# Designs tried in a protein design chat: VH-VL binders against Glycolipid transfer protein 1 (GLTP1). Part 7

Target 1, 202 residues: Glycolipid transfer protein 1 (GLTP1), of Arabidopsis thaliana (Mouse-ear cress) (o22797)
Amino acid sequence: MEGTVFTPCLEGMKHVKSDQGEMLTKPFLELCKTILPVIDKFGAAMTLVKSDIGGNITRLEKNYLSDPDKFKYLYTFVQVEIESKIAKGSSSCTNGLLWLTRAMDFLVELFRNLVAHQDWSMPQACADSYQKTLKKWHGWLASSTFSMALKLAPDRKKFMDVISGSGNIQADMERFCAEFGPFLHDNHKFLASVGMDDMKAS

## First folded at step 4 (VH-VL)

Design k14 (framework fv_dusigitumab)
Fold by ESMFold2-Fast, scan of step 4:
Structure k14 (fold): chain C 202 residues (1-202), chain A 124 residues (1-124), chain B 111 residues (1-111)
Amino acid sequence: as target 1 above (202 residues)
Amino acid sequence: QVQLVQSGAEVKKPGASVKVSCKASGYTFTSYDINWVRQATGQGLEWMGWMNPNSGNTGYAQKFQGRVTMTRNTSISTAYMELSSLRSEDTAVYYCARGPYYDILTGYYGMDVWGQGTTVTVSS
Amino acid sequence: QSVLTQPPSVSAAPGQKVTISCSGSSSNIGNNYVSWYQQLPGTAPKLLIYDNNERPSGIPDRFSGSKSGTSATLGITGLQTGDEADYYCGTWDSSLSAGYVFGGGTKLTVL
C-alpha cells in the first residue's frame, strides 16, 4: 500500500475541527472509521474492541443522519440529550460518544506503548494499555473476558510488517498518538464539564 | 423469554392509514432500538426505519419519509409504526425487530429478535 | 432493486457445502459490519451471523461468515434439509439517504 495503515487516518485528522475549533460530527466519525482497518490487523485479540467501536460509530452516525444540520457539531448530541434528561441512558448518543472515546484512548495508548517500548511483546503492550484506559470502567466479567482476548494478540514483528506498507510506520504511529490524542482529550474535557465522563459499564 | 408480539392482520383501502403495534417483553424495552422492516409477497426484506424507545428519536428510509411515523408507549413496552396514504404497493408483511445493543461483551449484533409479522393488505 | 447483490438461488445435496455471496460498495459493506439472516418459509427472519463472522448463541458452527473489501460471504457446511430457507445479508449504509440495507436474498434448496 502507499504510505502506512495510518495514512487515511492522518489525512482525516485535518478535517475534524471547524475554523472556530469546534468538533465536527461527520469528519470525526469518518476519522474513527479509518481506525477499523487498523484494528483488523490485530485479528482475534481485538474482536470485542472492533464490535464496540463499530457499534458506537453506527449509533452516532444514524442519529447524525436523522438531522445533519442540527447535529453538525459533535457535542450537540450531548447537549440535546441533557436537555431531554436521557443522556445517561444505555442507548444514548452521549453514552456512545463516551465509549467510542474510551476505546480510542485504548488504541492511542497501545500505539504509544509500541513507540516507547520496542522490546515489549504485543500482548504486554495491549495489557498495559487496557489497564490504563478501559479496565477501570469495566466490571469483573468484562475485564476477565477482555484480558483473555488480548493474550491472542499477534506477533509484534509480523504485525509491524503488515501495517508498514511503503511508508514510515514509526513516524506515523507517533503522529497518530500526537494528533489523535488531543481530539480525545477535548471529548473528555467537554463530557466532564457536563458531568458525563464517569459512567461505568453495567 | 425475550419476544416481540405484533398486532393482527389489517385490510385497508387505498388512501387510508394503518398503525401496527409491537409489544416487547422479557427485556428492558428502553435499552434497544426498534427497527421496522417490510416484505411484499415473494419479495425481499425492505428496511423502513428505526426508533429509540428511550428518547423517541427516529430515522426513516428516504422512500418512506413523510408517510411513516414511528412512536412508542414506554408504560406498556409497545412500539408503533403508522403508514399513511396507503397504496396497493404497500401490501406486505410488516415486521418489528430489536436493534443493536452496544456493550463490550455482546457488541453489535444486528436485529436479533423479530416480531411474528403483521400482514397489511391494501385493496379496493 | 436491492443495493446489495446476492445470487437468487443456490443448491447442493445433504452433507455438502455452499457459499452465498453478498456484494456492495464502500458506503455499506466496505465500511460497516455485515449480518446474515435466515428466513424459513412462512416465518420471520432469524439472526444467523453478526459483526461479519460472529454467531449468536444457539447457531451451529456449520454456519460461518467472512468479509473482504466490499463483499461478504456466508458459508454453510454439512447441509441439512432443515437449512432450506431464504438467506439475506444486511448492513448499515453510510450514504445520507439509505439507512440499513438488505441483499435481495438467496433461496437455498437442499436436494
Scores: ipSAE 0.014, ipTM 0.568, lowest interface PAE 8.2, mean pLDDT 87

Design k15 (framework fv_dusigitumab)
Fold by ESMFold2-Fast, scan of step 4:
Structure k15 (fold): chain C 202 residues (1-202), chain A 124 residues (1-124), chain B 111 residues (1-111)
Amino acid sequence: as target 1 above (202 residues)
Amino acid sequence: QVQLVQSGAEVKKPGASVKVSCKASGYTFTSYDINWVRQATGQGLEWMGWMNPNSGNTGYAQKFQGRVTMTRNTSISTAYMELSSLRSEDTAVYYCARGPYYDILTGYYGMDVWGQGTTVTVSS
Amino acid sequence: QSVLTQPPSVSAAPGQKVTISCSGSSSNIGNNYVSWYQQLPGTAPKLLIYENNKRPSGIPDRFSGSKSGTSATLGITGLQTGDEADYYCGTWDSSLSAGYVFGGGTKLTVL
């Protein structure tokens, strides 16, 4: 492949914000879609993470397409749902955005661990990232299921070979963490400002 | 236990409107999208649109845009699909279906619960 | 007409294996999860496969799914007369002019 598995992600990040710094719905969701092929490279270990991300992208995209002018800016979903007193519902776009952001937090932390700790095994890096991100929001059954799945993580050297392509994978992983992380932080900052950042799953 | 029950058969004249109901039971109605799908005799499944019972947000297939309206009444866990300006080609069985939806333990599910169907006949 | 292409019919003998293809594009199958639905004569459709290759509770392991690129396949092994039905693939389409799309359907005859 030209570049690395992150090449489409890094290109997509250029389009996420408006000239005024507002988060754009369609470019943000397209950026998130570029992560799905990256998750595929982990195989069985990331099946649950991929389902979570894919499902929430579909929820948000479906709602965006129902009225693209109204939902041009990502946080309009949350504002509209708060005004209607439905933001905390399990089918809400607010809930979808929160869980999408959390799943992406997990991936950013995972690649941050891979950059910082080149001696860690993949299962170790995955387990550490899970504990720091998703685990605190999951109930016991979800936590048990995710913990078991992450034990299926691939061999680190083989994985790195697969994702490297023709580009500099170390530099691209560092850029992914540095550039994608701030978008996720902006999402959490907004969600926290409206009381929507602390919902748990069972 | 989990089921969708639709209203009975309708016979309409061209130009009329029909409103089909779909009553949910055995689950939290507002947690799952409702889709509407129709099927003419001997033909395939044709998706019409989706409606989110919590928000009221909808998405309609281009073919039905301007003629279809999907709504709900959360107090009675009932979804509605109203099709206006009926033509003979609208003669079909109309289904409501729950989903697709995401569940953290099972993944991204399909349309897993379907109503029994409502036959709508458009003729003189 | 149908944005997802399926063969109109397939047939096989009892105990045999049959496969049903479903072909689309990047905006649908290529970037979204595929489901398969079984419709027995005179009944509503029933979910057979979701998320490309997963089975709902109660669906026997004779039914399997797979996805490669912009195409999906439903496999049925140990074919039984009760499997005679119409089979539909379905997925979301991320283009602005489309929502959920179904394949044209495949009639399975067990002879």
Scores: ipSAE 0.576, ipTM 0.862, lowest interface PAE 2.6, mean pLDDT 91

Design k16 (framework fv_dusigitumab)
Fold by ESMFold2-Fast, scan of step 4:
Order: structure tokens, then sequence, then C-alpha cells
Structure k16 (fold): chain C 202 residues (1-202), chain A 124 residues (1-124), chain B 111 residues (1-111)
């Protein structure tokens, strides 16, 4: 492949915010979709993570398409649902945005660990990232299932060769962490400001 | 027992409207989207649209935009699909179905619970 | 025409294996999760496979699913006469007028 597995993701980051700094729904969701091929490279270890991300992208996308003018800006979903007192519902876009953001936090932390710790195995890097991000929000059953799945992570050298393509994977992993992380922090900051950042899985 | 139960068969004249109901039981109605799918005799499944019972948000297939309305009454766990300006080509079995939906432990489900279907015949 | 392409029919003898293909594009199968539905004559569809390759409770191991790029496949081994049905793939489509899309359906006959 031309570039690395992150090349479409890095290009997509340019379109996420309006000229006034507002998070745009459609570009943000398109950016998130570019992560799905990255997750595929981990094979069986990331099947649950991929389903989680894909499901929340679909939830937000179909709600966006129900009224694109109304939902042009990402946080409008949350504002509308809070006003209607439905934001905490299991089918809500607020819930979907929170879990999407959390799953992406896990991926950013994973690639940060791979950059920082060249000597760590993939299962080790995955386990550490999971402990620091998603685990605190999962119940014991989800936590046990995710922990077992992450042990299936591929061999590190083989994985790095697959995701590298023709480009500089080290530089692209660093850029992914540096550029995608701030979008996730903005999401958390907004969700925290409206009391929606601390919901836990059943 | 998780189930969706639909209203009975309808016979309508061209130009009329039909409203099909779909009553949910055995689960939290507001936690899952309802989809509407139709099937003419001997033909394939045709998706019409979805409705979120909690928010009331809807999405319709382009073919049905302007003619279809999907609503719900949460107090009786019932979804509705109303199709107006009926034509003979609207003669079909109409299904409601729960999902698709995501579950953190199992993944992204398809439409896992279906109503029994409502036959709508449009004839003079 | 259907957005997702399936063969209109497949057939094999009892005990044999068949595969049913479902072809789409990046806006549907490529970026979303495929489900398969079985419809026995005169009945509502039944979810057979979800999340590309997972089985709901009660679906035997003879049924399997897979996805590669923009195509999905349903596999049925140990064919039984009770497997005669129409099979549909389905997924979300993110393109213009986006919504859930079904394949045209495949009629399975067990000869």
Amino acid sequence: as target 1 above (202 residues)
Amino acid sequence: QVQLVQSGAEVKKPGASVKVSCKASGYTFTSYDINWVRQATGQGLEWMGWMNPNSGNTGYAQKFQGRVTMTRNTSISTAYMELSSLRSEDTAVYYCARGPYYDILTGYYGMDVWGQGTTVTVSS
Amino acid sequence: QSVLTQPPSVSAAPGQKVTISCSGSSSNIGNNYVSWYQQLPGTAPKLLIYDNNKRPSGIPDRFSGSKSGTSATLGITGLQTGDEADYYCGTWDSSYSAGYVFGGGTKLTVL
C-alpha cells in the first residue's frame, strides 16, 4: 500500500473542525471509519473493539442522516438529548458518542505504548492500554472477555510490517496520537461539562 | 418472551393510506430501534426505514420519502408505519423488526426479532 | 437492481456444502457489519448470522459467515432438506439516501 495504514486517517483529520473550531459530525464520523482497517490488522484480538466502534459509528451516522442540517455539529446530539431527558438511554447518541470516544482513547493509548516501548509485545501493549482506558468503564464480564481476547494479539514484528506499507510507520503512529488525541479530549471536555462523561457499562 | 406482534391484514383502494402497528413485549421498547421491511409476493426484502422509539428520530429509504411516516407510542410499547397515496405496487407483506443494535459483549446484531407480518392488498 | 448482489439460486445434494456470496461496495459491506437472514416459505425472516461471522443462540455450527473487503459469504455444510429457503445478506449503507440494504436473495434447493 502507498503510505501507511494511518494515511487515510491523517488526511481525514484536516476536515473535522469548522473554521470556527466546531466539531463537524460527518467529517468526524468519516475520520472514525478510517480506523476500522487499522483495527482489522490486529485480527481476532480486536473483534470486540471493532464491533464497538463500528456500531457506534452506525448509530451516530443514521441519526445524523435523520436530519443533517440539525445535526451538522457533533455535540448537537448531546444537547438535544439532554433537553429531552433521554441522553442516558442505552440507544442514545450521547451514549454512542461516549463509547466511541472511549474506544478511540484505547487505540490512541495502544499506539502511544507501541511508540514509547519498542520492546513490549503486542499482548503486553494491548493489556496496558486496556487497563488505562476502557477497563474502568466495563463491568467484570466485559472486562474478562476483552482481557482474554487481547491475549490473541498478533506478533509485533509481523504486525508492524503489515501496517507500514511504503511509508514511515513510526512517524505516522506518533502523528496519530498527537493529532487524534486532542479531538477525543474535546469530546470528553464537552461531555464532562454536561455530566455525561462518567456513565458505566452494565 | 421477546416478541413483536403486528396488526391484521388490510385491503385498501388506490390513493388511500394504511397504518400498520407493531406491539413490542418482553424487552425495554425504548432501548432498540424498529425497522420496517416489506416483501411483495415472490420478491425480495425491501427496507423502508427505521425509527428510534426513545428519541422519535427516523430515517426512510429514498423511494418512500414523502409517503411514509414512522411513529411510536411508548406508553403502550407500539410502533406504527403509515404509508399514504397507496398504489397497486404497494401490495406486499409488511414486517417490523427489532435492531440492528450493538451489544458490548456479543458485537453488532442484525434484526433479531421480527413481527409475523401484515398483508396489505391495494386493489380496486 | 439490488445494491448487494447475490446469486439468484444455488443447489446441492443432502450432506453437501454450499456457499452463497454477497457483493457490495465500500459504503456498505466494506465499512459495515453483515447479517444473514433465512426465510422459510410463508414465514418471517430469521436472523442466521450477525457481525459478519457470529451465530445467534440456536443456530447450528453448520452455518458460518465470513467477510473479505467488499464481499461476504454464507457457508452451509451438511445440507438438510429443512435448509431449503431464501437467504438474504444485509448491512447498513453510508452513501446518499443511506439506510439498511438487503441482497436480492438466493433460493437454496436441496436436490
Scores: ipSAE 0.523, ipTM 0.836, lowest interface PAE 2.4, mean pLDDT 90

Design k17 (framework fv_dusigitumab)
Fold by ESMFold2-Fast, scan of step 4:
Structure k17 (fold): chain C 202 residues (1-202), chain A 124 residues (1-124), chain B 111 residues (1-111)
Amino acid sequence: as target 1 above (202 residues)
Amino acid sequence: QVQLVQSGAEVKKPGASVKVSCKASGYTFTSYDINWVRQATGQGLEWMGWMNPNSGNTGYAQKFQGRVTMTRNTSISTAYMELSSLRSEDTAVYYCARGPYYDILTGYYGMDVWGQGTTVTVSS
Amino acid sequence: QSVLTQPPSVSAAPGQKVTISCSGSSSNIGNNYVSWYQQLPGTAPKLLIYDNNKRPSGIPDRFSGSKSGTSATLGITGLQTGDEADYYCGTWDSDLSAGYVFGGGTKLTVL
């Protein structure tokens, strides 16, 4: 491949915000979709993470498509659901956005660890990243299931070879963390401001 | 026992409207989307739209936009699909179905629970 | 025409194996999760496979699913006469004018 597995993701980051700095729904969801091929490179270890991310993208996308003018800006989902007192529901777009953001936090932490710790095995990097992000929001059964799955992570050298393509993978992993992280921080900042950032798995 | 039970068969004249009900039991009604799918005799499955019982948000297939309305009554765990300006080609079995949805332990489900179907016949 | 392409029919003898293909595009199968539905004559559809390759509780391991690129496949081994049914693939379509889409269906005959 020309570039790296992150090339479409890094391009998509340019389109996420409006001229006034507002998070745009469709570009944000298109950006998130570019991460799915990255997750595929991990194989069986990331099956649950991929299903979680894909399911939340689909939830938000179908709600966006129901009224694109109304849901042009990402946080409108949350505002509308709070006004209707349904934001904490398990099928809500608020819940979907929160869990999507948390799963992406896990991926950013994982690639941050891969950059910072060249000597770590892939299962070690996955376990550390999971413990620092998603684990605190999961119940013990979900936590046990995810922890076991992550032990199936691929060999690091083989994985790096697959994602590298013709580009500089080290630089692209660094850019992914540096550029995607701030969008996730903005999501948490907004969700926290409306009391929706601390919901646990239910 | 997780179940969706639909209203009985309807016979309508062209130009009329029909409203089909779908009563959910055995699960938390507001936690799962309801989808509506129809099937003409000897034909395949045709998706009509989805409705979120918690929010009331809907999405409709372009073919039905302007003719279909999907609603719910959460107090009786019942979803509704109303199709207006009926034509002979609307003669079909109409199904409600739960999902698709995400489950944290198992993954992304399809439509896992289906109503028994409601036959709608449009004839002059 | 259906957005997802399936063969209209397939047949095999009891005990044999069969595969049913489902072909789409990047906006549907390529970027989303595929489910398979079994419809016995005169009944509502039943979920057979979800998340590309997983089975709901109660579905025997004779049924399997896979996805590669913009195509999905349903595999059935150890065919039984009770498997005679119509089979449909289904997935979300990300194009603005579409939603959930089904394949045209495949009639399985066990001879």
Scores: ipSAE 0.318, ipTM 0.786, lowest interface PAE 4.0, mean pLDDT 90

Design k21 (framework fv_dusigitumab)
Fold by ESMFold2-Fast, scan of step 4:
Structure k21 (fold): chain C 202 residues (1-202), chain A 124 residues (1-124), chain B 111 residues (1-111)
Amino acid sequence: as target 1 above (202 residues)
Amino acid sequence: QVQLVQSGAEVKKPGASVKVSCKASGYTFTSYDINWVRQATGQGLEWMGWMNPNSGNTGYAQKFQGRVTMTRNTSISTAYMELSSLRSEDTAVYYCARGPYYDILTGYYGMDVWGQGTTVTVSS
Amino acid sequence: QSVLTQPPSVSAAPGQKVTISCSGSSSNIGNNYVSWYQQLPGTAPKLLIYDNNKRPSGIPDRFSGSKSGTSATLGITGLQTGDEADYYCGTWDSSLSYGYVFGGGTKLTVL
């Protein structure tokens, strides 16, 4: 592998915003797709997380492609759905964007933990990240299911070898956290400004 | 408990329009997309389009663009598919199906609940 | 015209194993989740596998799914006469006219 598992992701980050700072739908979703191969490297432990992310990418992309001119900018989904009073629906793009953002928060926190705590096992790093991000939005059954799955996380040294290519994995993990985090923060700021950032799993 | 029940068989002449209904029960109608799929006699499944019952947003297969319209009436939990300018090759069984959808515990489901089908025959 | 390619038929004896393939491209199977549907004669399709390899409640573990690259596979073990049906793979196609695509279908005969 030329570079690291993060190389396509880091390249994709350059295209997410317009010249005027607006979040672009298609580049943002393409960026999110570059994370799916990263999640695959965790094996069985991340099956639920991968399904969640992939499903929300599909929901948003499907709606984007129904009218690309209308949905050129990411937050247009939310604005249109609020105007129609449907944003809180479980099938909404607003709901999809919120859960996609939350799942990416989990991944950013996970890699932040791996950078900050080189002595932590993978299950430990996963459990800590889950408790700080997704867990507060899940009910008890979902929390129990995710917590059990995360205990199946791979051996840390073997995982690090798998995600490392010809590039510097440590530097790329740090860049991933530093550069992807701000996009997620922008999503939360927008969703919070319209009252859509605190919805719980139904 | 979860069911999709479709309207009865239709016989139409070429050039006519047909409107098939699909009534949902046993779940929150607005929470799941409705897809329309047809199957000509002895042939495979052919996807026609999707409709989101909450927003009314739709996406149609290129083959049907300009001839198909998918709508809903949320007050009676019913989805509709209208196909215009009918041709003999439109003779098929038409199905509505729920999904795909995301569930936090089990992941991204496929089309998990199907209507019984509506036979549409187009003949002169 | 089916975008996804399946063999038109497959057959095996009761108690044996069978595998049904589904081949596509990067815009469909390669980048999306695959479902499998069983259609008994005269009935509506039934979801058999979703999210590449998961079974809905009530589907026996004799049915399994897998995906590798741009291809997916449905496996059926311990074949029973009641498994005689048409089997379809299906997935979303990530293109400008985004939609769902089905394979051409595979007729399973248990002899």
Scores: ipSAE 0.132, ipTM 0.707, lowest interface PAE 5.1, mean pLDDT 89

Design k22 (framework fv_dusigitumab)
Fold by ESMFold2-Fast, scan of step 4:
Order: structure tokens, then C-alpha cells, then sequence
Structure k22 (fold): chain C 202 residues (1-202), chain A 124 residues (1-124), chain B 111 residues (1-111)
């Protein structure tokens, strides 16, 4: 492959914010879609994470496409749903954005661990990342299921070979963490400011 | 029992409108989208649109834009699909269906519960 | 016309296996999850496969799904006469005319 598995993702990051610093819905969702092939490289271990991310992208995208002018800016979903007192509903775009952001937090943390700890096995890196991100928001059954799935993580060397392509994977993993992380932080800041950052899975 | 029950058959003249109902039971109505799908005699499934019962937000297929309206009444767990300016080509069985949706333990479901269908005949 | 392409018909003998294809593009199958539906004559469609390859409760393991690139496949083994039905693939389409899209349907005959 030309570049690395992160090459489309790193290109997409350039388009996410408006000149005024506002998060744009369509570019943000397109960026999130570039992560799906990255998740595929983990195989069975990430099936649940991939379904979660893909489902939330679809939820936000279909609502965006119902009125693109109204939902040009990502946080408009949340503002509209708060005004209507429906933001905490399980089918809400607010809930979708929160879980999408949390799943991406998990991936950013995972790649931070891979960069920082060359000696960690892939299951170890996955388990640590899960503990620090998604686990606290999951109920016991979801937590048990995710923990079991992550033990299926691929061999680290084989995984790194697959994602490396013709580019510098170390540099691209570092850039992914450094550039994608701030978008997720901005999502959490906004959600926290409106009381929507602490919802748990049922 | 999780089920969707639709209103009975309708016979309409060209230019009229028809409003089909879909009553949900056995689950939290506001937690799942309702999709509307039609099927003309001997033809395939044709998606018309989705409606979120919690928000009231909708998305319609391009072909039906401007003449379809999807609504709900949450107090009676009922979804509605109204199609106006009826033509003979609108003669079909109309279905409501629950989903698609994401479940944290199992993944991204398709349309997993369907109404029995409502036959709409448009004739002069 | 259908955005997703399926063969109009497929046939096999009882006990054999059959495969039904569904071809799309990057805006639909390529980037989204595929579901499959079985429609027996005179009935509403029934969800057969979701999330590309998963079965809902009550669906026999004779039914399987897979997805590769912009194509999806429904597999049915141990064919029974009760499997005679129309089969539809379905997925989200992310294009500007976006919505849910179904394949044209495949009539399965067991002879």
C-alpha cells in the first residue's frame, strides 16, 4: 500500500474544522470512516468496536443528510436535541456522538500504548487501553464481552507489518495520536459543557 | 411480544392521499427508528424513508421527496406514513419496519421486526 | 432500478448449497453493514443476516453471510423446500441521494 494504513486518516484531519475553529459534520464523519480499515487489521478482536463505530457514523450521517444546511456543524445535533429534551435518548445523535468519541478515545490510547511500549503484546496494549477508556462506561456484561474479544488481538509483529505499507508507520502512529486526540478532546469539552459526557451503557 | 401492527387495506383514487399507521408493542418505541418500505406487485423492496420516534427527524428517498410525510404519536406508540398525490404506480404493499440499530453486545442490526403490510390500491 | 445488483434467480436441489451475490459500490456495501432478508410468498420480509455475517435468534446456521470489498454473499447449505423465497440484501448508502438501499431480489427455487 502507498503510505501507511493511516495515510487517508491523516489527510482527512486537515478538513475537519472551519476557519473559525468549528467542527464540521461531513468532514468529521468522513475522517471517522477512514479509521474503519485500520480497525479491520485487528481482525476478530475489534469486531464489536468496528460495529459500534460504524453504527454511530451511520446514525450521525443519516441525520446530517436529512438536512445538511441545518447540521453543517457537528454540535448542532446536540444543541437541537437538548432544546427538545431528547438528547439522553438511546437513539439520539447526542448518544451516537458520545459513543463514537469514546470508541475513538480507545483507538487513540491503543496507538499511544503501541508507540510508548515496544515491549507490550497486542492483547496487553488493548486491555490497558480498554481499561482507561471504554470499560468505565460499560455495564458488567458488555465489559466481560469486550475483555474476552480483545484477547483475540493479533500478534504484534504481524499486525505492525500489515499496517506499515510503504510509509513510516512509527511517525504516522505518532501523528494519528497527536492530531486526532485534540478533536476528541474538543468533543468531550462540548459534551461536558452541556451535561452529556457521563452517560453509561445500559 | 415485540411486534408492529399496521392499519388495513386502502383503495384510493388518483390524486388522493393515504395515511398508513404502524402500532408498536413489546419494546420502547422511542429507542428504534421506523423505516417504511413498499413493494409493488411482482416487484422488489423499495425503501421510502426513516423516522426517529424520539426526535421526529426523518429522511426520505429522493423519489418520494415532497409527497411523503412520516410522523409518530409517542403516547400511543404509533408511526404514520402519509403519501399524497397518488398515482396508479403507487399501488403496492406498504411495510413499516424497526431498525436498523446498533446493539453494544451484538453489533449493527438490520430491520429486524416488520409489520404485516398494508395493501394500497390506486384505481379510478 | 436497484442500486445493489443481485442475480434475478438461483436454483439447486434439496440438500445442496447455493450462494446469492450482492454487488454495490464504496458508498454502500464498501463502507457499511449488510443485512439479508427472506420473503416467503405472501409474507413480510424476515431478517436473516445482520452486521455482514451474524444471525438473529431463531435463524438456522445453514444461513451465512460474508462481505468482501464492495460485494456481499448469502450462503445457504442443506437446502430445504421451505427455503423457496425471494432474498434481498440491504445496506445504507452514503451518497448525496443517501438512504437505505435494497438489492433487486433473488428468487430461490428448490427443485
Amino acid sequence: as target 1 above (202 residues)
Amino acid sequence: QVQLVQSGAEVKKPGASVKVSCKASGYTFTSYDINWVRQATGQGLEWMGWMNPNSGNTGYAQKFQGRVTMTRNTSISTAYMELSSLRSEDTAVYYCARGPYYDILTGYYGMDVWGQGTTVTVSS
Amino acid sequence: QSVLTQPPSVSAAPGQKVTISCSGSSSNIGNNYVSWYQQLPGTAPKLLIYDNNKRPSGIPDRFSGSKSGTSATLGITGLQTGDEADYYCGTWDSSLSAGWVFGGGTKLTVL
Scores: ipSAE 0.500, ipTM 0.848, lowest interface PAE 2.9, mean pLDDT 91

Design k6 (framework fv_dusigitumab)
Fold by ESMFold2-Fast, scan of step 4:
Structure k6 (fold): chain C 202 residues (1-202), chain A 124 residues (1-124), chain B 111 residues (1-111)
Amino acid sequence: as target 1 above (202 residues)
Amino acid sequence: QVQLVQSGAEVKKPGASVKVSCKASGYTFTSYDINWVRQATGQGLEWMGWMNPNSGNTGYAQKFQGRVTMTRNTSISTAYMELSSLRSEDTAVYYCARGPYYDILTGYYGMDVWGQGTTVTVSS
Amino acid sequence: QSVLTQPPSVSAAPGQKVTISCSGSSSNIGDNYVSWYQQLPGTAPKLLIYDNNKRPSGIPDRFSGSKSGTSATLGITGLQTGDEADYYCGTWDSSLSAGYVFGGGTKLTVL
């Protein structure tokens, strides 16, 4: 592998914002897609997380493709759904964006833990990240299922070898946390400003 | 029980339009997309488009863009597919189907509930 | 023509095993979830496999799915005469306008 598992992600981050600072739909979704191979390296432990991210990317992407000019900017999904009073619906793009952002929060926190705590096992890092991010938004059954799956996380040393490729994995994990995090913060800031940041799983 | 029930068979002349209905019951109609799929005699499945019953947003296969319109009436949990400028090649069974959709515990589901099909015959 | 390529037919004897392939590209199978549908003569399609390898409630474990790169496979073991049907793969294609695409279908004949 040229570079690290994060190389496509780090390249994709350059394209997410317009010159005016607006979040672009297609570049943001393409950026999110670059995370799916990263999740694959965790094996069975992240199957549910991968389905969650992939499903919400598909929801947003198909709506984007139905009218790319209208949905050029990411937050237009939320604005039009609020105006038509459907934003809180279970099939909404607003719901999809919120859950996609939350799942990415989990991944950023996970890699932040791996950088900050060299001595933590993978299951420990995963459990801590889940507790701080997704768990509070999940119902009991989802929480139990995710907690069980995360116990299947791979051995840390073996995992690091797999994701390293030819590049500097430590530097790329640090860059991933530092540069991806702000996009997720912008999503939460916007969603909070319109009252859409606190929905729980139903 | 979860069910999609379609309108009856139609016979149309070339150049006419046909509007097929699909009535949902047993679930929250606005929570799942409705897809339309057709099948000519002895041929494979051909996807026509999707419609979200809550938003009214649609996406159509390029082949049908300009000839197909997908709508709904949420008060009666009914989806519609209208195909215009009919030609003999449009003779097929037309299906509505629920999904695909995503569920956090089970993953990305396919089209899991299908209508019984509506035969549309275009004859001169 | 179909965007996803399947063999037009496959045949095997009762009790045998068979695999049906489905080949696509990065914009469809590569980046998306594959479903498989069974269509018995004169009936609507039935969802057989979803999310690449999961079975809906009521589908026996003789049916399995897998995905690798831009290809997917449906496996059927312990073939029964009641398995004679057309089988279709399906997935989203991000290169089309919000498009779902099906394979051309494979007719399974059980001798």
Scores: ipSAE 0.701, ipTM 0.888, lowest interface PAE 1.9, mean pLDDT 91

Design k7 (framework fv_dusigitumab)
Fold by ESMFold2-Fast, scan of step 4:
Structure k7 (fold): chain C 202 residues (1-202), chain A 124 residues (1-124), chain B 111 residues (1-111)
Amino acid sequence: as target 1 above (202 residues)
Amino acid sequence: QVQLVQSGAEVKKPGASVKVSCKASGYTFTSYDINWVRQATGQGLEWMGWMNPNSGNTGYAQKFQGRVTMTRNTSISTAYMELSSLRSEDTAVYYCARGPYYDILTGYYGMDVWGQGTTVTVSS
Amino acid sequence: QSVLTQPPSVSAAPGQKVTISCSGSSSNIGYNYVSWYQQLPGTAPKLLIYDNNKRPSGIPDRFSGSKSGTSATLGITGLQTGDEADYYCGTWDSSLSAGYVFGGGTKLTVL
C-alpha cells in the first residue's frame, strides 16, 4: 500500500470544515468511513466497535441523503431533532452522532496509547482506551462483552507491520490523534451545549 | 409478539395510485426505521425506500423517486407506502420491514421483522 | 441487473453443505454490513444472518456468514429439506443515495 493505513483518513480531514469553520456532514461521514479499513486490521477484537461505527455512519448518511441541502452542516440534525422533541430517541441522528463520536474517541485514545506506550501489548492498549472512553456509557452487559472481545486483539508487532505500508506509521498515528481529536472535541462541545452529550446505552 | 401487519390485497388500473399500510406492534414504533421492499412474481427482492418513524425523514431508491411517498402515523404505530402512476410492471408483493438498525449489545441488524406482504395487481 | 451478484441456483443432498457467494463493490459490501435473508415459497423473507456473521435468536448454528473484501458468503451445513428456499444477500450502498441493495437471489434445491 502507498503511504499507511491512515493515508486516506489524513487526506479526508482537509475537507471536513467549511471556510467558516462549520462541520460538513458528507465530508465528516466520508472521513469516518476511512477508519473502517483501519478497524478491520484488528480482526475479531474490534467487531463490536466496527459494527457501532458502521451502523451510525449508515444512519447519519441515510438521513443526510433524505435532504442534502437541509443537512449540509452536521449539527443541523441535532438542531432539527431538538426542535421536534425527538433528539433523545434511540433511532435519532443525535443519538447516532453521539455514539459515532464516542466510538471515534475510543480509537483516537487507542492510537494515542500506542504512540505513548510502545511497550504496551495491544490488548493492554485496547483495554485502557475502552476504560477511558466507551466503558462509562455502557451498561454491565455491554462492558463485559467489549472487555472480552478486546482480549482477542492481535499481536502488536504484526499489527504495526500490517498498517505501516510504505509510509511513516508513527508520524501518521500522531497526526491522526492530533487532527481527528479536535473534530470529536467540537462534536462534544456542541452536543454538551444542547444537553445531548450524556445519554447512556439502554 | 413483535410483528408488522399489512393491509389486504389491491387491484388497480394503470395510472392509479395504491397506498399500503403496515401496523407495528410489540415494540417502540419510533425506535426503528421501516423499509419497503417489493417482489414481482418469480423475481428477486427490490428495495424501494426507508422511512424514519420518529422524524418522518425518508430515502427512496432512484427508480421510484417521484412516484413513491412513505409516511407514518405515530399515534397508531402505522407506516404507509403510496405508489402513484401505476404500470403493469408494478404488479408485485409489497413488504414492509423493520430496520436495519444498530444495537450496541448485539451489533448491526438487518431487516429482522417483516410484514406478511400485500399483493398489488395492476391490470386493465 | 442486481448490484450484488449471486449464483442463480445451488443444489445438494440432505446432510451435505453448501456455500452461496455474494459479490459487490467497495461502496456496498466493502464498507457496509452484509445480511442474509431466507425466503420459503409463499412467505415473507426471514433474517438469517446480520452484521456479516451473526445469527438472530432462533437461527441454528448450521447457518454461518463471512465477508472478505467486497464479497460475502453464506454457509449452510447439515442440509434439511426445509432449507429449500431462495436466499438473498443485502447491504447498504453508499454510492447510490444510501440505498439498500439485494443480490439477485439463489434458489437452493435439496435433492
Scores: ipSAE 0.008, ipTM 0.577, lowest interface PAE 8.8, mean pLDDT 87

